# Designs tried in a protein design chat: VHH binders against Rho GTPase-activating protein conundrum (conu). Part 6

Target 1, 207 residues: Rho GTPase-activating protein conundrum (conu), of Drosophila melanogaster (Fruit fly) (q8t0g4r359to565)
Amino acid sequence: VSINALIRRDQQVTGTDSSLVPLFLEKLIGELLRRGSREEGLLRIGGHKQKTELLYNELESTFYQNPDNLDNLFRTATVHELSSLLKRWLRELPQPLLTNELIQLFYQCHTLPSIDQMNALSILCHLLPPENRNTLRSLLSFFNIIINLKDINKMNVHNVATIMAPSMFPPRYIHPSDNNSIAEQVRMAAQCCRLTNILILRGEKLF
Short names: E, the ipSAE of ESMFold2; O, the ipSAE of OpenDDE; V2, 0.75 times the mean of E and O plus 0.25 times the DockQ between their complexes.

## First folded at step 2 (VHH)

Design b07w (from b07 with Y102W; framework vhh_8h63_2; at its last look DockQ between E and O 0.24; V2 from the best seeds 0.00; counts 0 for: pae O 12.2 > 2, grease 24.9 > 24.2)
Fold by OpenDDE, look of step 2:
Structure b07w (fold): chain B 207 residues (1-207), chain A 119 residues (1-119)
Amino acid sequence: as target 1 above (207 residues)
Amino acid sequence: ELQLVESGGGLVQAGGSLTVSCAASGSIFSIYAMGWSRQAPGKERELVAGITSGGSTYYADTVKGRFTISRDNAKNTLYLQMNSLKPEDTAMYYCARDEYSWGYDFDYWGQGTQVTVSG
């Protein structure tokens, strides 16, 4: 389900104006911050695979049928499972968070000089649909909160960027010069990591 | 403490097959991406294959179609099935863990298992 569709569904369920961030994501981020912000290795440590799968399936099946049960469902999960859920959710969106139209442009920013990257990324962020832009903003804010606690949770900007880069830049939407070359894949991954790092580092300044 | 112990190496003729294994201990194996690298004498260590925690795989161009990486999370074991081996595959094979679960940035290595392919 697209972010836009999720926002519409949220509005139907809540009957209130939306922040243009999916309710599910808001609650997930909230729970992660509440329970996991000080947890060592947050986002880095994967959750139990089967549990995460069950959680994901349960949410897909029942969230909009009973949105009030989401908090209870989250309480049954570890912060690492919730982190895994976040990453999976981002990667399995019908289109990437950065959208089909713009994700390649985001990626191509790696070719720009550092001085130009900020401006380019900012422009691209403004070109995002409002719901995508707000969702990105919320995520970057969340990441920065985590990073600010790096002395406790041991998650610095590089760590978070490395971990979240595949979710921000899903490989299926980014094309290296040679898809069969592991060297190219590694380079692409590194570039995505750097771009994610810049996105996180710039944070609110992008918008 | 994390330990990676490779095994299964040996001498094999060109065209032959071999499976190397890596036993991981002291860590939650299932949450990490794992991989194999190899280092031939006088050459730099190179990534051979990787597998994410989710089971996605990637291979070096030189081994694609011949090697298969797999994992058994229940056994905390990583495997590399090597078919159609060539003399240029001769190397010390190392098991590695990716701390960030990317599959590209490995932080732990075993002692390696020697694979020798005779031409």
Scores: ipSAE 0.000, ipTM 0.216, lowest interface PAE 12.2, mean pLDDT 88
Fold by ESMFold2-Fast, scan of step 4:
Structure b07w (fold): chain B 207 residues (1-207), chain A 119 residues (1-119)
Amino acid sequence: as target 1 above (207 residues)
Amino acid sequence: ELQLVESGGGLVQAGGSLTVSCAASGSIFSIYAMGWSRQAPGKERELVAGITSGGSTYYADTVKGRFTISRDNAKNTLYLQMNSLKPEDTAMYYCARDEYSWGYDFDYWGQGTQVTVSG
């Protein structure tokens, strides 16, 4: 389900219209911060694969219909399963968080000198639909809170960027040609990690 | 701060096999893309193999089908298994880390380990 559809459904169920971020994401980030912000290897350590699949299927089967269901669902999961759920949710979106229209432009920023790159990334963030922009802003804020506690959780910006890059820049949207060599695929992955790193470091300054 | 120490080099006859190892200490090893580069006297440094944090591998055409890169995240160790060695494989082998994934500019942390193939 799209980010826009989730937000509209959340507004219908709760009767509130103040948030432009899906309630699912707000609750998931809140739970990860409450229980996992000081957990060594947060986001890096994989959750139980079968349990993560069951969590994702439970969300899909209930169609995200009741915010109370999220609280009950998260109660039974480890922080590592919730981390895996976040990554899976981002990768399973009908279009990437950075949108079909802009993701290639975000990627191409890797070719720019540092000053031009910062300006281009900021412009692209402002061009995102409000739902995608606010969702991205929330995720970058979440990543910066984790990184701010790196002395405890052992997760620095490079760690978070490397782990989250495939969710921010899913390969299917970056690598459209089936003629690309494996060396080109690996270089593209490296550039996506670098761009994710830059997005995290700039954070609030992009918006 | 990540430190890398190479070992396992030596003299081997053409057609033989050898495994070189790289022990990592310091930062979290499992999140980094790792690789092996080599340099023979009077030649440019060549990236021969790489492995991403997720386990995807790359091999230079010169070693494809003969070399296998692997990692043991529990032991913080990177391996290069070299089979069907040829005299042209003679070089100093360096363990390399790519901070983000693998690319053109690797960090080289050790003195390397010498591999000499005779015959």
Scores: ipSAE 0.000, ipTM 0.107, lowest interface PAE 14.8, mean pLDDT 76
Fold by ESMFold2, look of step 2:
Structure b07w (fold): chain B 207 residues (1-207), chain A 119 residues (1-119)
Amino acid sequence: as target 1 above (207 residues)
Amino acid sequence: ELQLVESGGGLVQAGGSLTVSCAASGSIFSIYAMGWSRQAPGKERELVAGITSGGSTYYADTVKGRFTISRDNAKNTLYLQMNSLKPEDTAMYYCARDEYSWGYDFDYWGQGTQVTVSG
């Protein structure tokens, strides 16, 4: 389900203007912060694979049901399962968070001198549809809260950027299917990690 | 929980072809990057080929142009078509998956299938 579809559903259920961030995501981030912000390796440590699948499938089915059942579902899961759910949700969006139209431009910022990368990334964030922009802002804020607690959870900016980059820049959108080398795959990954690092460090300044 | 079972290995003459396959159990196969690694006696395991969840493929230089990786998400099956085989390709071949990474740092492995190229 798309970000826009989730937000339209939220508006129908609550009867109010949304923050332009899916309610499920706000609840997921809230639970991760409440139960997990002080847990060593949050975001990095994976959850049970079968449980994460069940959570994702239930998320899809609860789109047709009252979202209040999400609280009960989340309580049955560890924070590492919820972290895996966040990463899977981002990778499985019908269109990536950075959109089909802009994701290649976000990636190509790696070719610019460092000072120009920051400005170009900010411009691209401004060009995102409001729903995608607000969702990105919320995620970057969440990452920065985790990083502020790095002495406890051991997740510094580099750790978070490295772990989250494949969800921010899903590989299938960066390269069309082609015959490349493993070295090329590693280089692409490094560039995406660097760009994600910049996005996190700039945070609110992007917007 | 997740099971990776390789098959299709065997003895083949140099210059020949062989297809190995990997059956994956588990309902979330389609979201993983998958790959093939190999290990010859006395050598370290090396990544041979990988494929992202979206179908993008990549290869080690030693097999590029000779090997083709593919996946069938409906059947939860990963394939490696090996052509123009050389004695140097003799190894135990393992399928692997990579949960939420770039498709080159795999953390789950099958039992392996032996490929022996006589030469």
Scores: ipSAE 0.116, ipTM 0.597, lowest interface PAE 4.4, mean pLDDT 84
ESMFold2 (binder alone), look of step 2: mean pLDDT 80; pTM 0.802

## First folded at step 4 (VHH)

Design f06 (from b07w with S27F I28T I31S A33E; framework vhh_8h63_2)
Fold by ESMFold2-Fast, scan of step 4:
Structure f06 (fold): chain B 207 residues (1-207), chain A 119 residues (1-119)
Amino acid sequence: as target 1 above (207 residues)
Amino acid sequence: ELQLVESGGGLVQAGGSLTVSCAASGFTFSSYEMGWSRQAPGKERELVAGITSGGSTYYADTVKGRFTISRDNAKNTLYLQMNSLKPEDTAMYYCARDEYSWGYDFDYWGQGTQVTVSG
């Protein structure tokens, strides 16, 4: 389910809401901040992967049937499982957060000099559909809150960027790679990490 | 229960070799990309090597040519052969499982095994 479809469904279920971010994401970020903002290794420490998979599947089934069960579902999970859920949800969106149309242009910003790179990234952020733009802005804000508490949680911008890069730039949308092209896969991963780092550091300046 | 258990760490002299291993259980090992990361005191955890389900490998520049990652799917075991060890290789070495296939988003880590290189 796309970000736009999620927001539309949220409005249908709760009445016309003015929220431009999926309710699922607002509740997940809120839970992660309430329970996990001061947890050492937040977003880096993995939850039990099989349990996270079951949680993701339960989310799809339960949320569509009864949105009120979302809070109960989150209560049963550790902060690390919720972190894994966030990463998985972003990677498995039908269209990447940065959109099918723009994700290659975001990626290609890695070839630009730093001044031009900032300007290009800002332009691309403004070209995103409002739902995607506001969802991205919300995520970058969330990441910056975590990083601002780095003395407690031990998560600096590089840690967050490295962990979140595959979710921001899912590899299947950048360039198809086969397993025999590992050098190119590693290079792509490094560029995605660097771009994610820049997006986080610039944050509000991009919008 | 999902489990990754590292072993084989120890004290080695500079220029020496050491193999660390990771025993995996509780999931279909052959289906996942696996990796090794390390963390020295006061430093960030860094990915040093990864291996895809198909057996393709990749390495950090700091270890390329010296370290070799391999897997034995029949034994559910991951290996890291470390040659020409340097004092800067001293770190806790962690086994990791990657769901996302390109090797940089490892969601489950083992407890680690300590490698100390004296010089």
Scores: ipSAE 0.000, ipTM 0.125, lowest interface PAE 16.2, mean pLDDT 77

Design f07 (from b07w with I28T I31Y A33D; framework vhh_8h63_2)
Fold by ESMFold2-Fast, scan of step 4:
Structure f07 (fold): chain B 207 residues (1-207), chain A 119 residues (1-119)
Amino acid sequence: as target 1 above (207 residues)
Amino acid sequence: ELQLVESGGGLVQAGGSLTVSCAASGSTFSYYDMGWSRQAPGKERELVAGITSGGSTYYADTVKGRFTISRDNAKNTLYLQMNSLKPEDTAMYYCARDEYSWGYDFDYWGQGTQVTVSG
């Protein structure tokens, strides 16, 4: 289910509100911050793979039917399983967070000189649909809260960018060349990491 | 495709040291985040140490200060140096790669290597 469909459903179930961020994401981020913001390796340490898959399937089967079950789902999970759930949810969106229309343009910003790159990224953020823009803004805010506690949780901006890059730029949507070599894949991954790093560092300045 | 083979386990006395190794086949070793987990009979798998492609390390609280993870990209080998071993460290030790760079969301490879610490 898309970000737009989730927000529409949230508005219908809770009564009409002005939130342009999925309730699932707001609750997940809140739980991660409440329980995990000071945990060493937050977002880096994975949860049990089978348990994370069961949580993701439960999200698909019950949350879209009854969002009130979300509190029960989160209570049984470790912070590391919730971190894995966040990364998986982003990767499994029907359309990437950065959208089908703009994700290649976000990626191609790696070819630009630094000042032009920052300007282009800001423009692309403004061109995102409001739902995607506000969801991105919420995620970048979450990442900045984590890195502000880096002396405790050991997660600096480079750590967060490296971990989150595949979720921000899922490889299936990036086509840097016709070359499928491992060397080209490594170069692509490095560029996605750098771009994710820039998005996090710029944060609120992008919007 | 990357293949991983663990070795170096054995019997060691409490307070002793042991190094386990993981030999990787294939040209992609340096790209992947790597880690070590362990599992004792009847217990859940525990991630004990991880190392990113860039060299950043993670250690579980149970082993921090005693274990050191390292990699040799020229030899396609991952190491876990275990010092001040305790009977509680007795387990099968597995190495794995993080294929998706999810931050130590590992699938485990091979048969593992048994480490037994006598008291």
Scores: ipSAE 0.000, ipTM 0.318, lowest interface PAE 11.1, mean pLDDT 80

Design f08 (from b07w with S27R I28T A33D; framework vhh_8h63_2)
Fold by ESMFold2-Fast, scan of step 4:
Parts: structure tokens; sequence; C-alpha cells
Structure f08 (fold): chain B 207 residues (1-207), chain A 119 residues (1-119)
């Protein structure tokens, strides 16, 4: 289920104009901040893989019937399982958050001098569909709250960028599978981390 | 560029202890999150322990309190100290790096080292 479909579903269920961000994401981010903002290694330490799988399947099975059940689902999970759920949800989107149309342009910004790179990233953010743009904006805000507590949770901008880069720039959309070079994979990962780092640092200034 | 070679597996009696090691060759070991996964015959692979570049650790419920993961960045080595071993711990143990994030498939796996617990 796409971001647009989730938002439309939310509006139909609530009978109101919901946030331009999926309710699932708003609820998940809220829960992570309430329980996990001070947790050392938040987002980096994975949850139990089988429990995260069951949580994701339960989400798919029950959320569409009763959105109120999200709070109960999240209550039984650890903050690390909820972090894994966020990363999985982003990776399992039918198209990447940065969209099929723009993700290569976001990636190619790594070739630009710093000032041009920042300007290009801002332009690309404005070209995103409103649903994707607002979802990205919410995620970057969430990351910045975590980073502001880095003395407690030990997660600086580099840490967050490194762990979230594959969710922001899933490798399958960046690199052709036919060029299987470890050196090239490492280089691409570093570039995606660098770009994610810049997106986080600029944050609200991008929008 | 990064190569992972596991060692230290073997046959051990229930209640015993064993340490498996993973030697990494490469300049960037210290920046990676590392983990240990295991796979028993006929079962799915499970992540049993993880350690971040900063030293924070994770353990699966099945091994929590019995296993200890550690790293030595100067020696480019990852360790898993296994105590109070049970027959259920019998599996091939794999060293892995997570270049990106926990909860996803690891992007590099070692060859594995067999641990057999009799008993």
Amino acid sequence: as target 1 above (207 residues)
Amino acid sequence: ELQLVESGGGLVQAGGSLTVSCAASGRTFSIYDMGWSRQAPGKERELVAGITSGGSTYYADTVKGRFTISRDNAKNTLYLQMNSLKPEDTAMYYCARDEYSWGYDFDYWGQGTQVTVSG
C-alpha cells in the first residue's frame, strides 16, 4: 500500500481531512519518541526479527479494520522492534519515499559542489508529490529530535544517516544488479549516507 | 574489500562454554555494525546478537543472559562468548556486517563456523 493510498484510507475511516502524512507513521513516530528518544542506539539496534515480522503482518491484518488498534499493537513491542518496523515499512513501500521519478536525481546530487548540492536537494524536495514531501518532512523532523538528544541516546547525525540511508535510497533503485562490485556498492552506500546526512541537517530548510 | 572469516566452532557438551571469533580484513571494520546469526538444520536463520560501531549491544531472547558479543577494533575482530550452552544452540554461526541498518538483510556474510552441543 502506497503513501497516497494510506492517506486516502485514513481520510475515509476518520471522515475528516487527516494529516498529509499517513496516520500509521504519525502514530509510530509518536510512540518511538515517547518511549525511545532517550534509548541508547535507537534506530540502530534491531528488534527481534520474528517479532518484527509478526508485528508487520498484524499491522497489515488489523490496521485496515480498526486504526485504533495501532496503540495496542505498539504497546506490546520494544522500541527496537518499532524502529525495525519503521525501516521495514519504508523499504516495503511500492515505490521509494523519494519516488521512482526523482530518486536518481536525488542520488546524482552527490556529483555537485556543496552549494549547488543543497539548492538541488531543496528543489527536488519541492518537486515531490505533497504526500511524499510531507512524509519526508515528518521523518527528517523525527531524526532531528533524536539527534538533539545524542548525549543520552548516542545517536548523532552520522549514525542516523548511516542507518536510515538504505530506507531513503533503497539500493535496488540506485544500482543495476548486473554490476556486482563490492567496491562500487561501498561507494554508493557512502554517497547515499552523505546525501541522507545533508537532508537531515538541512531539515525544515528544504521545505 | 571487507572479508569475514569465522572460527572457534566445535563440539561442546551441554552446560559448557565456547567462544567463536570473526576476523575481518579491511580498513573500515570500526565503522560497521556487526552481528552474529545462526541457522540450524531445517530452521530459518535468526539474528542472535548485534553490536554497533559505538559498542551498544542487542541479544535475541533465546540467548539473552547466556551469550556476550564484543568487538576489538584494533584487531578487527568480533567475538561471541557462549555460556550455558544447550542442545538447541546447535547451528552454523555466521558473522555479518550491517553497512546500513539493523532489521534488514545483512549485506555481507562470512562462511560460517559450526557449533554442536551434545547432551
Scores: ipSAE 0.000, ipTM 0.146, lowest interface PAE 14.0, mean pLDDT 78

Design f14 (from b07w with T52D; framework vhh_8h63_2; at its last look DockQ between E and O 0.72; V2 from the best seeds 0.00; counts 0 for: pae E 8.9 > 2)
Fold by OpenDDE, look of step 5:
Structure f14 (fold): chain B 207 residues (1-207), chain A 119 residues (1-119)
Amino acid sequence: as target 1 above (207 residues)
Amino acid sequence: ELQLVESGGGLVQAGGSLTVSCAASGSIFSIYAMGWSRQAPGKERELVAGIDSGGSTYYADTVKGRFTISRDNAKNTLYLQMNSLKPEDTAMYYCARDEYSWGYDFDYWGQGTQVTVSG
């Protein structure tokens, strides 16, 4: 289900103006922060695979149902299962969070000097659909809260960027200059990590 | 296709040391997070240690200070040095890799190597 579809559903169900962030995501992030922000290895450590699958399927199957049903679902899941759900949801979106149109441009920012990267990324963020932009903003805020507790949860910006880079820049949408070069693939992966790191570090300043 | 092959398991006395290794093939080893999980009879599989592409490590509380995870990207090999072994460490040890997130949400597993610690 697309982000836009989720937002429309949320608006219909709640009858209230939306933050343009999927309600389930707000709830998910809320649970992760409340229960998991101080947990070592949050986002890094995987949850039970079968349970994560059940959670994901439940989200899909209850798309048109009352979002209140999610509260109990999330409450009964471990924080690692919830973090796995978050990553999976991002990866399995119909199009990447950064959109089909802009994701390559986001990636190409790696070629810019550092002084230009911020401006370029900010421009691209503003070109995102509102729901994608707000979702990204929410996620970056969430990541920074986690990172601020790095002394406890051991999740610094590098760790979070490394974990989330494949979700921000799914490999199927990012193409190296040479698809047959292992070295280029490795470099591309590193660049995606660095860009994710920059996105996280800049955070709210991007918007 | 990704293959993970563990080795180095065996019988060791309590307080002893053992190093298990994992040879990985069929993928770009250096960009993926790797880890070790273990499973004792009648118990669930549990994460023991992880190491990401940047070299950051994680250890379960039960093994902190005793186990060391490392990797050699040139050899596509993962290691787990286990010191001060306890009978509670007895388990099948599995090499693992994260498929999507470059974290410790492991999706691929080897056949495992048995580690037995006698009291």
Scores: ipSAE 0.422, ipTM 0.739, lowest interface PAE 1.6, mean pLDDT 91
Fold by ESMFold2-Fast, scan of step 4:
Structure f14 (fold): chain B 207 residues (1-207), chain A 119 residues (1-119)
Amino acid sequence: as target 1 above (207 residues)
Amino acid sequence: ELQLVESGGGLVQAGGSLTVSCAASGSIFSIYAMGWSRQAPGKERELVAGIDSGGSTYYADTVKGRFTISRDNAKNTLYLQMNSLKPEDTAMYYCARDEYSWGYDFDYWGQGTQVTVSG
């Protein structure tokens, strides 16, 4: 389910919030920060695969049928399973968070000099639909809170960027150069990590 | 069809050293985060060490300073060098890879290799 569809369902269920960020994400980020901001290896250490799959399936099948569903599901999961759930949710969006229309342009920013790169990334963020833009902004804020606690959780910006890059830039949407050699795929992965790093570091400056 | 095949386990005396290896086939080894997890009888599986595509490493506090993870991308092989082994290190050791992430959210596992440390 798309980000826009989730927000519209949220508005129908609550009737009030007019938020441009899915309720699911707000609750998930809240739980990750409350329970996991000081947890060593947050986002990096995976949860139990079977349990994460059950959480994702329960979310997809019952989320809007039981008002206690998210809170109850999150209580039974470890912070690492919740981290895995976040990464899976981003990967399984019908289109990437950065959108089908703009994701290749975000990727191509890797070719630009630093000043032009920051300006281009800011422009692309403003061109995102409001729901995607606000969702991205919330995620970058979340990552920066984690990084600010790196002395405790051991997750610096490079760690977070490396872990989150495939969720921000799912490889299937990226078209590197005009070849698909192993060397080019490795360079593409490195560039996606670098771009994710820059998005996190610039954070609010992009919006 | 991804395969991860662990080897190098065995019986070793406390204070000894052992290296376990993991041979990967069926995918582009160099772009993935890989790691080692272990499971002792009656306990849950725990992450021991991880290494990402850029060479950044992670170690659980229980093994930090004693174990070293490394990778050989040319040979598609992951290694765990275990020094100063303790009886509490006795476990089945599993090699793992995350197909969809560069982190240690592992979704592919080998069959494991048994490490037994006598006391």
Scores: ipSAE 0.140, ipTM 0.535, lowest interface PAE 5.7, mean pLDDT 82
Fold by ESMFold2, look of step 5:
Structure f14 (fold): chain B 207 residues (1-207), chain A 119 residues (1-119)
Amino acid sequence: as target 1 above (207 residues)
Amino acid sequence: ELQLVESGGGLVQAGGSLTVSCAASGSIFSIYAMGWSRQAPGKERELVAGIDSGGSTYYADTVKGRFTISRDNAKNTLYLQMNSLKPEDTAMYYCARDEYSWGYDFDYWGQGTQVTVSG
């Protein structure tokens, strides 16, 4: 289910003004912060794969619609299973968080000098549809809270960027040049990590 | 194609040391978090140690202080130095990486190398 569909449904269910961030994601981030922000290796350590699969399938089958069910469902999972769920949710969106229209432009920022990369990424963030922009903003804010506690959880900005890069830039949307040699794959992965690092470090300054 | 090949396992007395290694084929090694998982008979696989592309490490509490993970990105080789081995460390040790997330959410393993600690 797409970010826009989730937000539309959230508005219907709550009858209130929307933050333009899916309620499912707000609750997931809230639980990760509450239970996991001081946990060593949060985001980096994976949960039990079968449990994560069951969680994801349950959410997808119910269209993320029952807030009380979300609380109960999350209670059954470890923080590492919840972090795996976040990564999978981002990766399996029908279109990427950075949108079909803009994700290549986000990626191509790697070709620019460093100062221009920061400016170009900010411009692209402003071009995102409001729901995608606010969801990205919320996610980057979450990453920065984790990074601010790095002395406890051992997750610095490089760790988070490297781990989250394939969720931010899912490989199926990033096309290397005509030859998919191993060297090209390495370059693509490295650039996605660097761009994710910049997005996290800029955080609120992007918006 | 990616291939992970572990070696260096064997039989050792309690209190002894072993180094296991993992040769990875492919140049993507340098961007992945890599790790060692182990599986004792009748137990689930558990993450033992991890190391990210920048060299930051993680250790399970049961091995912290006794095991050291390291990587040589130029040789695409991952190492686990195991000291002060206990019978409870007896397991098949797998070199692992995460195919999809570049973190320690591992979905790809080699065939493993057996470590047996008698004591």
Scores: ipSAE 0.012, ipTM 0.339, lowest interface PAE 8.9, mean pLDDT 82
ESMFold2 (binder alone), look of step 5: mean pLDDT 80; pTM 0.803

